VHH binders against Probable chemoreceptor glutamine deamidase CheD 2 (cheD2). Designs and how they scored, part 1

Every score and structure here is a prediction.

Target 1, 172 residues: Probable chemoreceptor glutamine deamidase CheD 2 (cheD2), of Syntrophus aciditrophicus (q2lsl4)
Amino acid sequence: MNSKAIKPSCEYFLLPGYIFMSPEPYLISTVVGSSVAVALWDADSKLGGMLSFLYPFRESSAESTAIYGNVAITYMVRMFREEGAKKKNLRSQIFGGAESDCCEADQIAHENVKTARSVLKKHGIKVISEDVGGRLGRKIVYNTFQNEALIYKVNTLRNSDWYPYDGQGRQA
Positions, changes and structure headers below are counted from each chain's first letter, unless a header gives other numbers; antibody chains are not in Kabat numbers.
ipSAE, averaged over its two directions, is called F for ESMFold2-Fast, E for ESMFold2 and O for OpenDDE. V2 adds 0.75 times the mean of E and O to 0.25 times the DockQ between the complexes of E and O.
Where letters were taken out, [cut] stands.
The coordinates of atoms that the task and the answers printed are left out; those that the model quotes come from them. Centres of patches stay.

## First folded at step 4 (VHH)

Design k08
Fold by OpenDDE, look of step 7:
Structure k08 (fold): chain B 172 residues (1-172), chain A 124 residues (1-124)
Amino acid sequence: as target 1 above (172 residues)
Amino acid sequence: AVQLQASGGGFVQPGGSLRLSCAASGFTFSSYAMGWFRQAPGKEREFVSAISWSGGSTYYADSVKGRFTISRDNSKNTVYLQMNSLRAEDTATYYCAAKTRFVYSTLESAYDYWGQGTQVTVSS
């Protein structure tokens, strides 16, 4: 008997470089172009969350922020563990990494996706779904309780959603 | 101080091979894409090849595709360019360059650091 879809009680808009997790049902909205969003979910606790990162990798030595995929994913996994989730029960979804005609945006998009896959694999976390690549941006709504996502692929995003992300370097 | 030291240039006959190396120091090598450019006498500097921070992605100019291979060893802070089936038109001074933000570009202006050139001469 498919348990009645629990309606999320709250909504959260996820920005790049942020991590959100909740034991309560949430709808997380986010937008990704070149960037990647990763959903993490534990079936036992129904704990769900999502992160969004802009760049593939930074080594842990200096001022690591969640704008980096390896940092963001590792931190999120830690958060889940602290809340009692077991790694073996974690499931992930990867979103984003769209190609752009601008400069090296296609390369960063690809690297972001690769990093997401690699880091999740390193942590032994199964990727159960991916919606990545292509040339369209993504508006995503993720249900943290059911581990379900709605993806609206769009032709137009803000310039800041595409590498090099406003040309201002690293987004805070 | 940032340093890029290129080596491996020389004289070779058409059809021959060379391997260029570029040793990097003074920055976090693994966080940078690396590229090779070349400049022939009287010509503008042109893109040859580039590799992403992890080595997971590479790109080649059409003129060198299938003949050149770019690679890197992050443990040694070094990027390489294996050049096979060299042609006279490959004669140039070769430059290694570093680019921030992990991924490469074909644009010279996108690269932040440049090494000294190493001369490659292909002649019969």
Scores: ipSAE 0.016, ipTM 0.279, lowest interface PAE 8.0, mean pLDDT 88
Fold by ESMFold2, look of step 7:
Structure k08 (fold): chain B 172 residues (1-172), chain A 124 residues (1-124)
Amino acid sequence: as target 1 above (172 residues)
Amino acid sequence: AVQLQASGGGFVQPGGSLRLSCAASGFTFSSYAMGWFRQAPGKEREFVSAISWSGGSTYYADSVKGRFTISRDNSKNTVYLQMNSLRAEDTATYYCAAKTRFVYSTLESAYDYWGQGTQVTVSS
């Protein structure tokens, strides 16, 4: 810590296919529709992070990309463990999976949530909160230090109006 | 200034092997994850492999799993790509890249620093 300087709030805008974590307190912001975000938190160290994925599962691909839920969650758990977290101390929260007007998009939303639950269960990671389903998109601001999220239900998701960060999720 | 210098490319027969190296300077190498990308002429750059800051986790594109091995030596500030059982489809310019250990993505936009690349040509 630097006690001689006043730092601005640490903020990160999370894009789909990205995983972000930090040992420092962060406000992690993201938007989800039929997609799903997962927050992961280690109570012992206050290490916290978030991921966002668009599609539930990919078994065989030319690329290992975190836009798939099974990939994203597994890789995030590896990142936490590499920082020293124990799986038994990890807690998770699931957000998103808003349903749409058509059956295919509705099934993707349900499968995204199902995949998040299944993969977290496989790792033995407790899901302490869910805010899933419904028909409205979500803007989420996750506080990694407190392990708390603010959720704003919206009809339209806009990055440029709410989060003036670059496309890499860095604070502008 | 940050520099990533990739080397070890060359001409090789199908089934052969090459070892790429990427020497890093200008940043704390042991705090960064490292990756390899490749680009064939007329094609988009694609993810090949990545290794975490500690070396404890490795990641591979499906097209190279079982044939390529990424490793790092933090004492030499160098990341390596051992390429075995090379195929014509592996012909490309190979780029090393670095990103903060706090972010994971296979997307190019996640990487902060890029090398100039080294050419690998696999031809009978």
Scores: ipSAE 0.658, ipTM 0.786, lowest interface PAE 0.7, mean pLDDT 85

## First folded at step 13 (VHH; from k30 with A50Y)

Design k37
Fold by OpenDDE, look of step 13:
Structure k37 (fold): chain B 172 residues (1-172), chain A 126 residues (1-126)
Amino acid sequence: as target 1 above (172 residues)
Amino acid sequence: AVQLQASGGGFVQPGGSLRLSCAASGFTFSKYAMGWFRQAPGKEREFVSYITWSGGRTDYADSVKGRFTISRDNSKNTVYLQMNSLRAEDTATYYCAAKTRFVYTGSTTYTEYDYWGQGTQVTVSS
């Protein structure tokens, strides 16, 4: 990787259930508990993005939104390809899936991570780094140009960051 | 200074065609997704069309699908809107806009545009 780091001039806070991407360098901030964030990066164009999802799979009766991992990841991969990204140049990182004191929440967390791995594998995308599991939440700052991430592990997150999600703080 | 200069508007009869152009300067054009919006008198500004940085993806409002085509030439720093089969309801001031980011939540596309051009008037009337 080129040692000349371009300093991102812009910042974006990524909410759960959203996908962000830009050809310009960005610092993307996000918070994950039971949820999972996935960074996607094209090594050739330096196009970077990040998504955050809450649930592993869309239910049959539910609207197709990025709150579901299989929907969000597939959509983002498609977008990258449409912009000329080649599979061989794509790199991904997975963050999140923290366990809690609730068994149901743990199941969701585990399935979220599993889904992220599975869907990325299905699309032939390399996962070059993972920071998943454990019992701590994560505050993440991701550099879209360098494909680098800063992770701050925390004891306390917002209630909405843990399953069951209460929707608090999610702005449409 | 950033500039978006729209042109190509005018008077046309129903069923007619127009081609709008938006010439960009003052920023790296190929790093911006481009959009067209329109605003009729007494109405809110509405989305018309969107094209990504490389032109790999386009999107349209339902009201213009099949009739309008957005395209871009990055070598000329220009985005185009070909408008066919024009209707009276297409009468509006059309605006060109640029953005560096894409935000999606699955049910709707959220767009934040960084730059806006001056409008060009399109009037469809018999």
Scores: ipSAE 0.724, ipTM 0.864, lowest interface PAE 0.6, mean pLDDT 90
Fold by OpenDDE, fold request of step 16:
Structure k37 (fold): chain B 172 residues (1-172), chain A 126 residues (1-126)
Amino acid sequence: as target 1 above (172 residues)
Amino acid sequence: AVQLQASGGGFVQPGGSLRLSCAASGFTFSKYAMGWFRQAPGKEREFVSYITWSGGRTDYADSVKGRFTISRDNSKNTVYLQMNSLRAEDTATYYCAAKTRFVYTGSTTYTEYDYWGQGTQVTVSS
């Protein structure tokens, strides 16, 4: 480990349907099964953040909840731009979208990943890394200052981490 | 030491205006979003307004939308609250607060803020 690297002093646990961002260094922890997490980072200001969404797409813009990928990602990108981030300096990473034992869950997982890619592309945001798919859950620790992530792939998550996310109280 | 010093409170008639200031020290001001809260006697502290690090985004409680304006000057380490068309129900002790993180939950809570200043009293009365 590079002794000269700035170490984050703060930690935050990101829940599904939430968006987090900070100009200060943070370690963001999150867990994803069928859901997808997206990290967004400004290379110039070192502004970093992460979002987690459960469902791929909401047609109605009236209810802007971050549980939907198209809403969450668009919102976060706008936030970064409002803070002065330039498109050319933005970098994104995509995590999650694991398959499960249910066909419907697999479909949601695949569409979540597809939506993340599509929306980021629509906004002209470069995706520099993806760790998606497979059949394992992911425990992620993301460093907002360095734009680096640690991923621990696991066999067992909570039932609420898999579609249809029973117990979370968040339904499409 | 971190300090947030609010000022500008006072007595004003209904329909009048006040401008609150909060001077910050002891931390990198430009790395913190700033917020205003208020607490009336016998009531809980409530959110009034916030502004992001660069001022790129602002938000307000529904009760003050269209009447209050939050702004900041990072060169002066100060956040402001322009209060127009003041009402009796705006009477409260006003507090400024600082946070280093933004969390989108659909609602802003006081628990998100890291530092709090001392209050300045605003009294709206005829």
Scores: ipSAE 0.747, ipTM 0.877, lowest interface PAE 0.6, mean pLDDT 92
Fold by OpenDDE, fold request of step 16:
Structure k37 (fold): chain B 172 residues (1-172), chain A 126 residues (1-126)
Amino acid sequence: as target 1 above (172 residues)
Amino acid sequence: AVQLQASGGGFVQPGGSLRLSCAASGFTFSKYAMGWFRQAPGKEREFVSYITWSGGRTDYADSVKGRFTISRDNSKNTVYLQMNSLRAEDTATYYCAAKTRFVYTGSTTYTEYDYWGQGTQVTVSS
């Protein structure tokens, strides 16, 4: 962190299936295994946020929650636009999508990453950094003011951090 | 010191209108989303409306949709609640609140409000 940068005064822990946004500087912490986190940042206003989704795509609008990547990312992008963000000033980062020992988990992880890339591309949002894949979980701290992230890759996450997110996934 | 001061409450007949104002000081107003809440006697405080930092998005409780309108003037550090077609059930003490963060799950919008103002009484009665 640059010594001249404003240090965030607030902290927030982002849970899976949530979207967080604030114009104030925040340190956002989150944990991702099979899931994916996306940071979105407006270079002009310094509006920053992060979302975490568990599943790649939902076709039906009936249960369109932020647990689905296509819903969560689209919602966040719309929110930023409504706040006056210009597409050219938006920057995104993608985190997560680690593989597990379960074949279905690998598929979900890969599709989560693909969905994040696809939806961001569809909205014309530049992805400036990716830390995805592999077999390690990620503990992330994202600075919304600087659009910088600290990533700690770990061998041991909770089973609920891995698909199917019900404690039956990857053993710690 | 942070201050939120609500005003504009009063007595009105059913079908009437009121406009509430909440003046903010002691913080950067444009960095906060603003909300209105109300509490009737013997009832829990309930959400009425919110408006995002720039006013780009608004939301309302189902009970007030189509009747109430939230707006803000960042140059005046003030949030407003225009209340039309008032009903007896709208009788309550109305509170203004400020929050720095927006949290969404896809099914529910939630914000932890950082600051709360003093209430203004609204009474709708014949």
Scores: ipSAE 0.779, ipTM 0.890, lowest interface PAE 0.6, mean pLDDT 91
Fold by OpenDDE, look of step 14:
Structure k37 (fold): chain B 172 residues (1-172), chain A 126 residues (1-126)
Amino acid sequence: as target 1 above (172 residues)
Amino acid sequence: AVQLQASGGGFVQPGGSLRLSCAASGFTFSKYAMGWFRQAPGKEREFVSYITWSGGRTDYADSVKGRFTISRDNSKNTVYLQMNSLRAEDTATYYCAAKTRFVYTGSTTYTEYDYWGQGTQVTVSS
């Protein structure tokens, strides 16, 4: 297959707290304010995926969900490995973690990014690109096959895209 | 045209075994996760099992864990469901399905299957 000529024909919108992966080429769209999205890509198989989480860390429990960064990233890495990916071939990208209007929101945003970096490092996954921080939201389109991303930084997001994610966050 | 042809259903006594097969055509089988669902009369269709495109991961409904085994042969474009220790409550029409994507939230597995096959009847009765 000519990797340079392959265009994704399928699209998916990734919601916070979700993990998406497919062996088929996809364009994954997502939106992040205080939250963080992580793209994971196998350079050998060209398997790609993306996750989005809202909060940085939760102790491992049966009730843990992918809304937490450590849970989401760990799960996704395991899935890739189960599908035959070698850690040496994995590449990751981190998006999001924008600061908001209050200190608590800023703290969450910063910790989200920190968690993403830490957990990926723990798994020995190389981060090849980051677009994090600042005060703008991000609309992202990620190509799962080519491991390429388009980022549109915006002033206007839904309040639910900002911590505390209940419509009371940053007004935009 | 996409086709999923299920077979292997039939009548069996409680404690018996059946092996279902689903032969796929019309799409790149190795790029699809495969799943089995079942629907009993008067009940909603329920998840039974799935297997990822490489076979690296499998999952099962709690009701069939330890009794059913899903497997696949990509060289034959076929997914299988070995059903052991069958019970009366396993009586249903079984369906094979294919999906290109995996979606997970950590608490719930979300599946969007692109293709569905015709059902094969499994009846467990004394």
Scores: ipSAE 0.737, ipTM 0.867, lowest interface PAE 0.6, mean pLDDT 91
Fold by ESMFold2, look of step 13:
Structure k37 (fold): chain B 172 residues (1-172), chain A 126 residues (1-126)
Amino acid sequence: as target 1 above (172 residues)
Amino acid sequence: AVQLQASGGGFVQPGGSLRLSCAASGFTFSKYAMGWFRQAPGKEREFVSYITWSGGRTDYADSVKGRFTISRDNSKNTVYLQMNSLRAEDTATYYCAAKTRFVYTGSTTYTEYDYWGQGTQVTVSS
């Protein structure tokens, strides 16, 4: 890390199915297995955010939530655009989609990555980095001001890996 | 210390106008979206108006739409509420609030404000 770089003092732990955005500098932490996280950043204003989704897509508008990749990405792009961000200035990064030994979970992981790529391309948003696939889960810490992510590959993901919260959202 | 100081309240006749101001200090004003809320005695606090940190979008409760206008001046660290065509039902304490954390799940609206002002009284009576 550059000794003169700005270090955010604010932290947020991102749960699956959530979108978080702030114009303040933040460190956003999350964990992903077969799920996918997407960081979005406005290079002009340094507005940054991250989302995490579990399943690739849903077409029903009444029941659609951010646990679906198409819904989450589309809504986060809207959140940025409503704040004046131009699509040409947006940069994205894709993380996750680890493979599993289970047929259903492996198909979901692959489809999650494909969905993230497809939806971001549909919106005209540049993907500047990917860390996807493989067999290892990921713990991610994303710095919204500098648009930098630290990625730690892990053998297994457990409910305890959701520090400071357990799988029910309580602080440990 | 963070401070949101609301002012500009008072007594007005129905059909009259008031302009509320909320002066902010202790945080980077341009990084915060601003809202106005109101609470009448014995009632829940209710949303009135909202403006994004850039000023690019505004929102209003249906009950005030077309009568109230929110604006901001980042050079003065101040958000305003222009209140026209006032009615007795607008009588309340008006609070400004600031937020920078935006959380969304896609099924419901989650709203948490980081800072709240102490309020200014608006009384509309015949």
Scores: ipSAE 0.641, ipTM 0.796, lowest interface PAE 0.6, mean pLDDT 85
Fold by ESMFold2, fold request of step 16:
Structure k37 (fold): chain B 172 residues (1-172), chain A 126 residues (1-126)
Amino acid sequence: as target 1 above (172 residues)
Amino acid sequence: AVQLQASGGGFVQPGGSLRLSCAASGFTFSKYAMGWFRQAPGKEREFVSYITWSGGRTDYADSVKGRFTISRDNSKNTVYLQMNSLRAEDTATYYCAAKTRFVYTGSTTYTEYDYWGQGTQVTVSS
């Protein structure tokens, strides 16, 4: 049967290094440059979430936090499974990894996207969409109930661009 | 108005049983995971049990595994805690809590629940 449109009444501003998940409908907003955001969704329950990570992977000596892509993705999959989702029903989307003229930032951007793909594949989770690479940063508003994202490409990310507006427009 | 009303506490002898219930209103119960917590006088509040919004997975503190059983009835907007083989150490005020926001950065705490009930007293004594 055809799904009816759902407008989430709840909003969450996703900071870098955070994972957010809820079975309630949410609009999750975030900003990514060389960093990567991953949306994860269970079609059966409409459980949805998003993470944002800054660095590709954790080495054995580093603290285990969600700023690392391998840690963040692995833990978000665990969060979904602990709430009853099955891996075969999960769908993912990858955003970010904007390339930079700075050698270190460009290498991080490429490795972040590679890590997201690799870790999701390792867990057997289908990637149904990507909006990655290029030279432009992204502001993302993800609707967890519909599993749909609005993506705004930007040339310059200001400090205020890291956190969306009052939910109705761009910060000036 | 959100309410989590816990009931079913009381006095019981060691080895006895009690069943706690927590009736929920003011939110979409089937979208919330539920937890039970307890606090004895002079101690910090501690995790007891957890159940997902669908009821498909449960979790227990090691101190209560095999003795306590959490369950839920989404048609009655109620979560339950069946407590068997009660011990003096189980004496506490028991609180139910509801959560729908799951946030992680590097640690997770159960104190990040969206709603908390007032609690019900359980006293285990001869």
Scores: ipSAE 0.636, ipTM 0.803, lowest interface PAE 0.7, mean pLDDT 85

Design k37
Fold by ESMFold2, look of step 14:
Structure k37 (fold): chain B 172 residues (1-172), chain A 126 residues (1-126)
Amino acid sequence: as target 1 above (172 residues)
Amino acid sequence: AVQLQASGGGFVQPGGSLRLSCAASGFTFSKYAMGWFRQAPGKEREFVSYITWSGGRTDYADSVKGRFTISRDNSKNTVYLQMNSLRAEDTATYYCAAKTRFVYTGSTTYTEYDYWGQGTQVTVSS
């Protein structure tokens, strides 16, 4: 297969509140509604990863986790820098923040996108692509070697959309 | 085939030192983080130390901090564990492991590893 091929053992489904990174080429799949996913990539080394968060901000403490955008983004940037990546060479992409008729959910979606932009800017990291807002949820497949994402828009995110593999653990 | 060959174990007096080595083959070593684990008889396997693929971050179990040092040499495809000030409680089979998937949710790192070595025995007694 061509140089862009990803082996089946190099696929990862990213859950909300998780950060995933690998120096191996990976396909990272996730789903987002009002939540936000951020891809981070070092063009020099081809190191790539993705995070997904549900809520925009938490003051740093022992109870802060990657479900908060500021915590997740700051930690992933640190992970990349500890491997020698320069902030100026990092590239990011932002996905999600689907809007809702419910005022509280719509506010969270907007605040999540705003937080991702703000924290990435604070770290001096370029945002090279956004696919945010709208009324549709997103299924995303991110190729960490190519720094490319495929995005599928959906009207409804079901529990099976969070777990596109139906839990049988085997191929049909 | 993938191999992780741990060596350098042996019998040592309390307060002594050992240096464990783990030679890797069958995968791109520089793309894998390395860990050391140990298992004493009748006990569960426990974390000892960890080093990222570039060496940019290291972690240690509290019981070994200040006594053990993990390092790696990517040109030799080898990870090391320098063990100083050894105690009877350090007696165990020591295993090296390799992973390339990094998952974080908060202050914890999930410890699923792709490959495991055969282990090397460390015995600390008089």
Scores: ipSAE 0.612, ipTM 0.801, lowest interface PAE 0.7, mean pLDDT 85
Fold by ESMFold2, fold request of step 16:
Structure k37 (fold): chain B 172 residues (1-172), chain A 126 residues (1-126)
Amino acid sequence: as target 1 above (172 residues)
Amino acid sequence: AVQLQASGGGFVQPGGSLRLSCAASGFTFSKYAMGWFRQAPGKEREFVSYITWSGGRTDYADSVKGRFTISRDNSKNTVYLQMNSLRAEDTATYYCAAKTRFVYTGSTTYTEYDYWGQGTQVTVSS
């Protein structure tokens, strides 16, 4: 192999219901089953981030957290806009939504993918890649500098596939 | 090594003005949001002001809103705090801090600052 990749200096493990964004180059890793992860990237500034959500939609403001796709995506777009990104320059990628033999989990998977597409389209944000559906879970490593994701398909998501989250920031 | 060097503090009369500077080195300044915090003796450190890495948004504590202005010059790796109409209660050590990680969960925003300066003393007294 003669390929060389630009290695980010920083790594972040993304838990479900979290949004992470940084103007620094990062490797953002996560795992998804029926859940969905969305990468968002501004080509002009190389501002990048990723979110992971479990359920498609919520309208209640008192309980509206990033575990819901509509809330997570809308807020991440706001985070990018507040840092100066323009929606026309944003690029997104959608991952996850693995199908299940269990009818309830399978419906959630399908609705999660539909919600990601719908909300991103509503904001006028291009979806440049999707890796969704199928029956296998995914381990994802997203490089925010190059806007590239490595995807590893797995039959099961082991407990060791979720690393402890110990570097989470707090508000000042 | 990362360094945040705050300066521009001093003694000033009530109603006066000071401009604090925080010079940064050891990281890519333009990739970091900057904050100012202050701590009076015997009190907890409190938020004063915040500016995004692009400069597109600023935030202020209610106690300083309208009197203090945060700004940045990315070509000089420096963040500033212009403090006008100073009051005795503004007496504190002022610290600058830098962060590049932005985390949100919906119920609270988890923002941990990556680097902290040693501070500069501001004393407002008649």
Scores: ipSAE 0.648, ipTM 0.795, lowest interface PAE 0.7, mean pLDDT 85

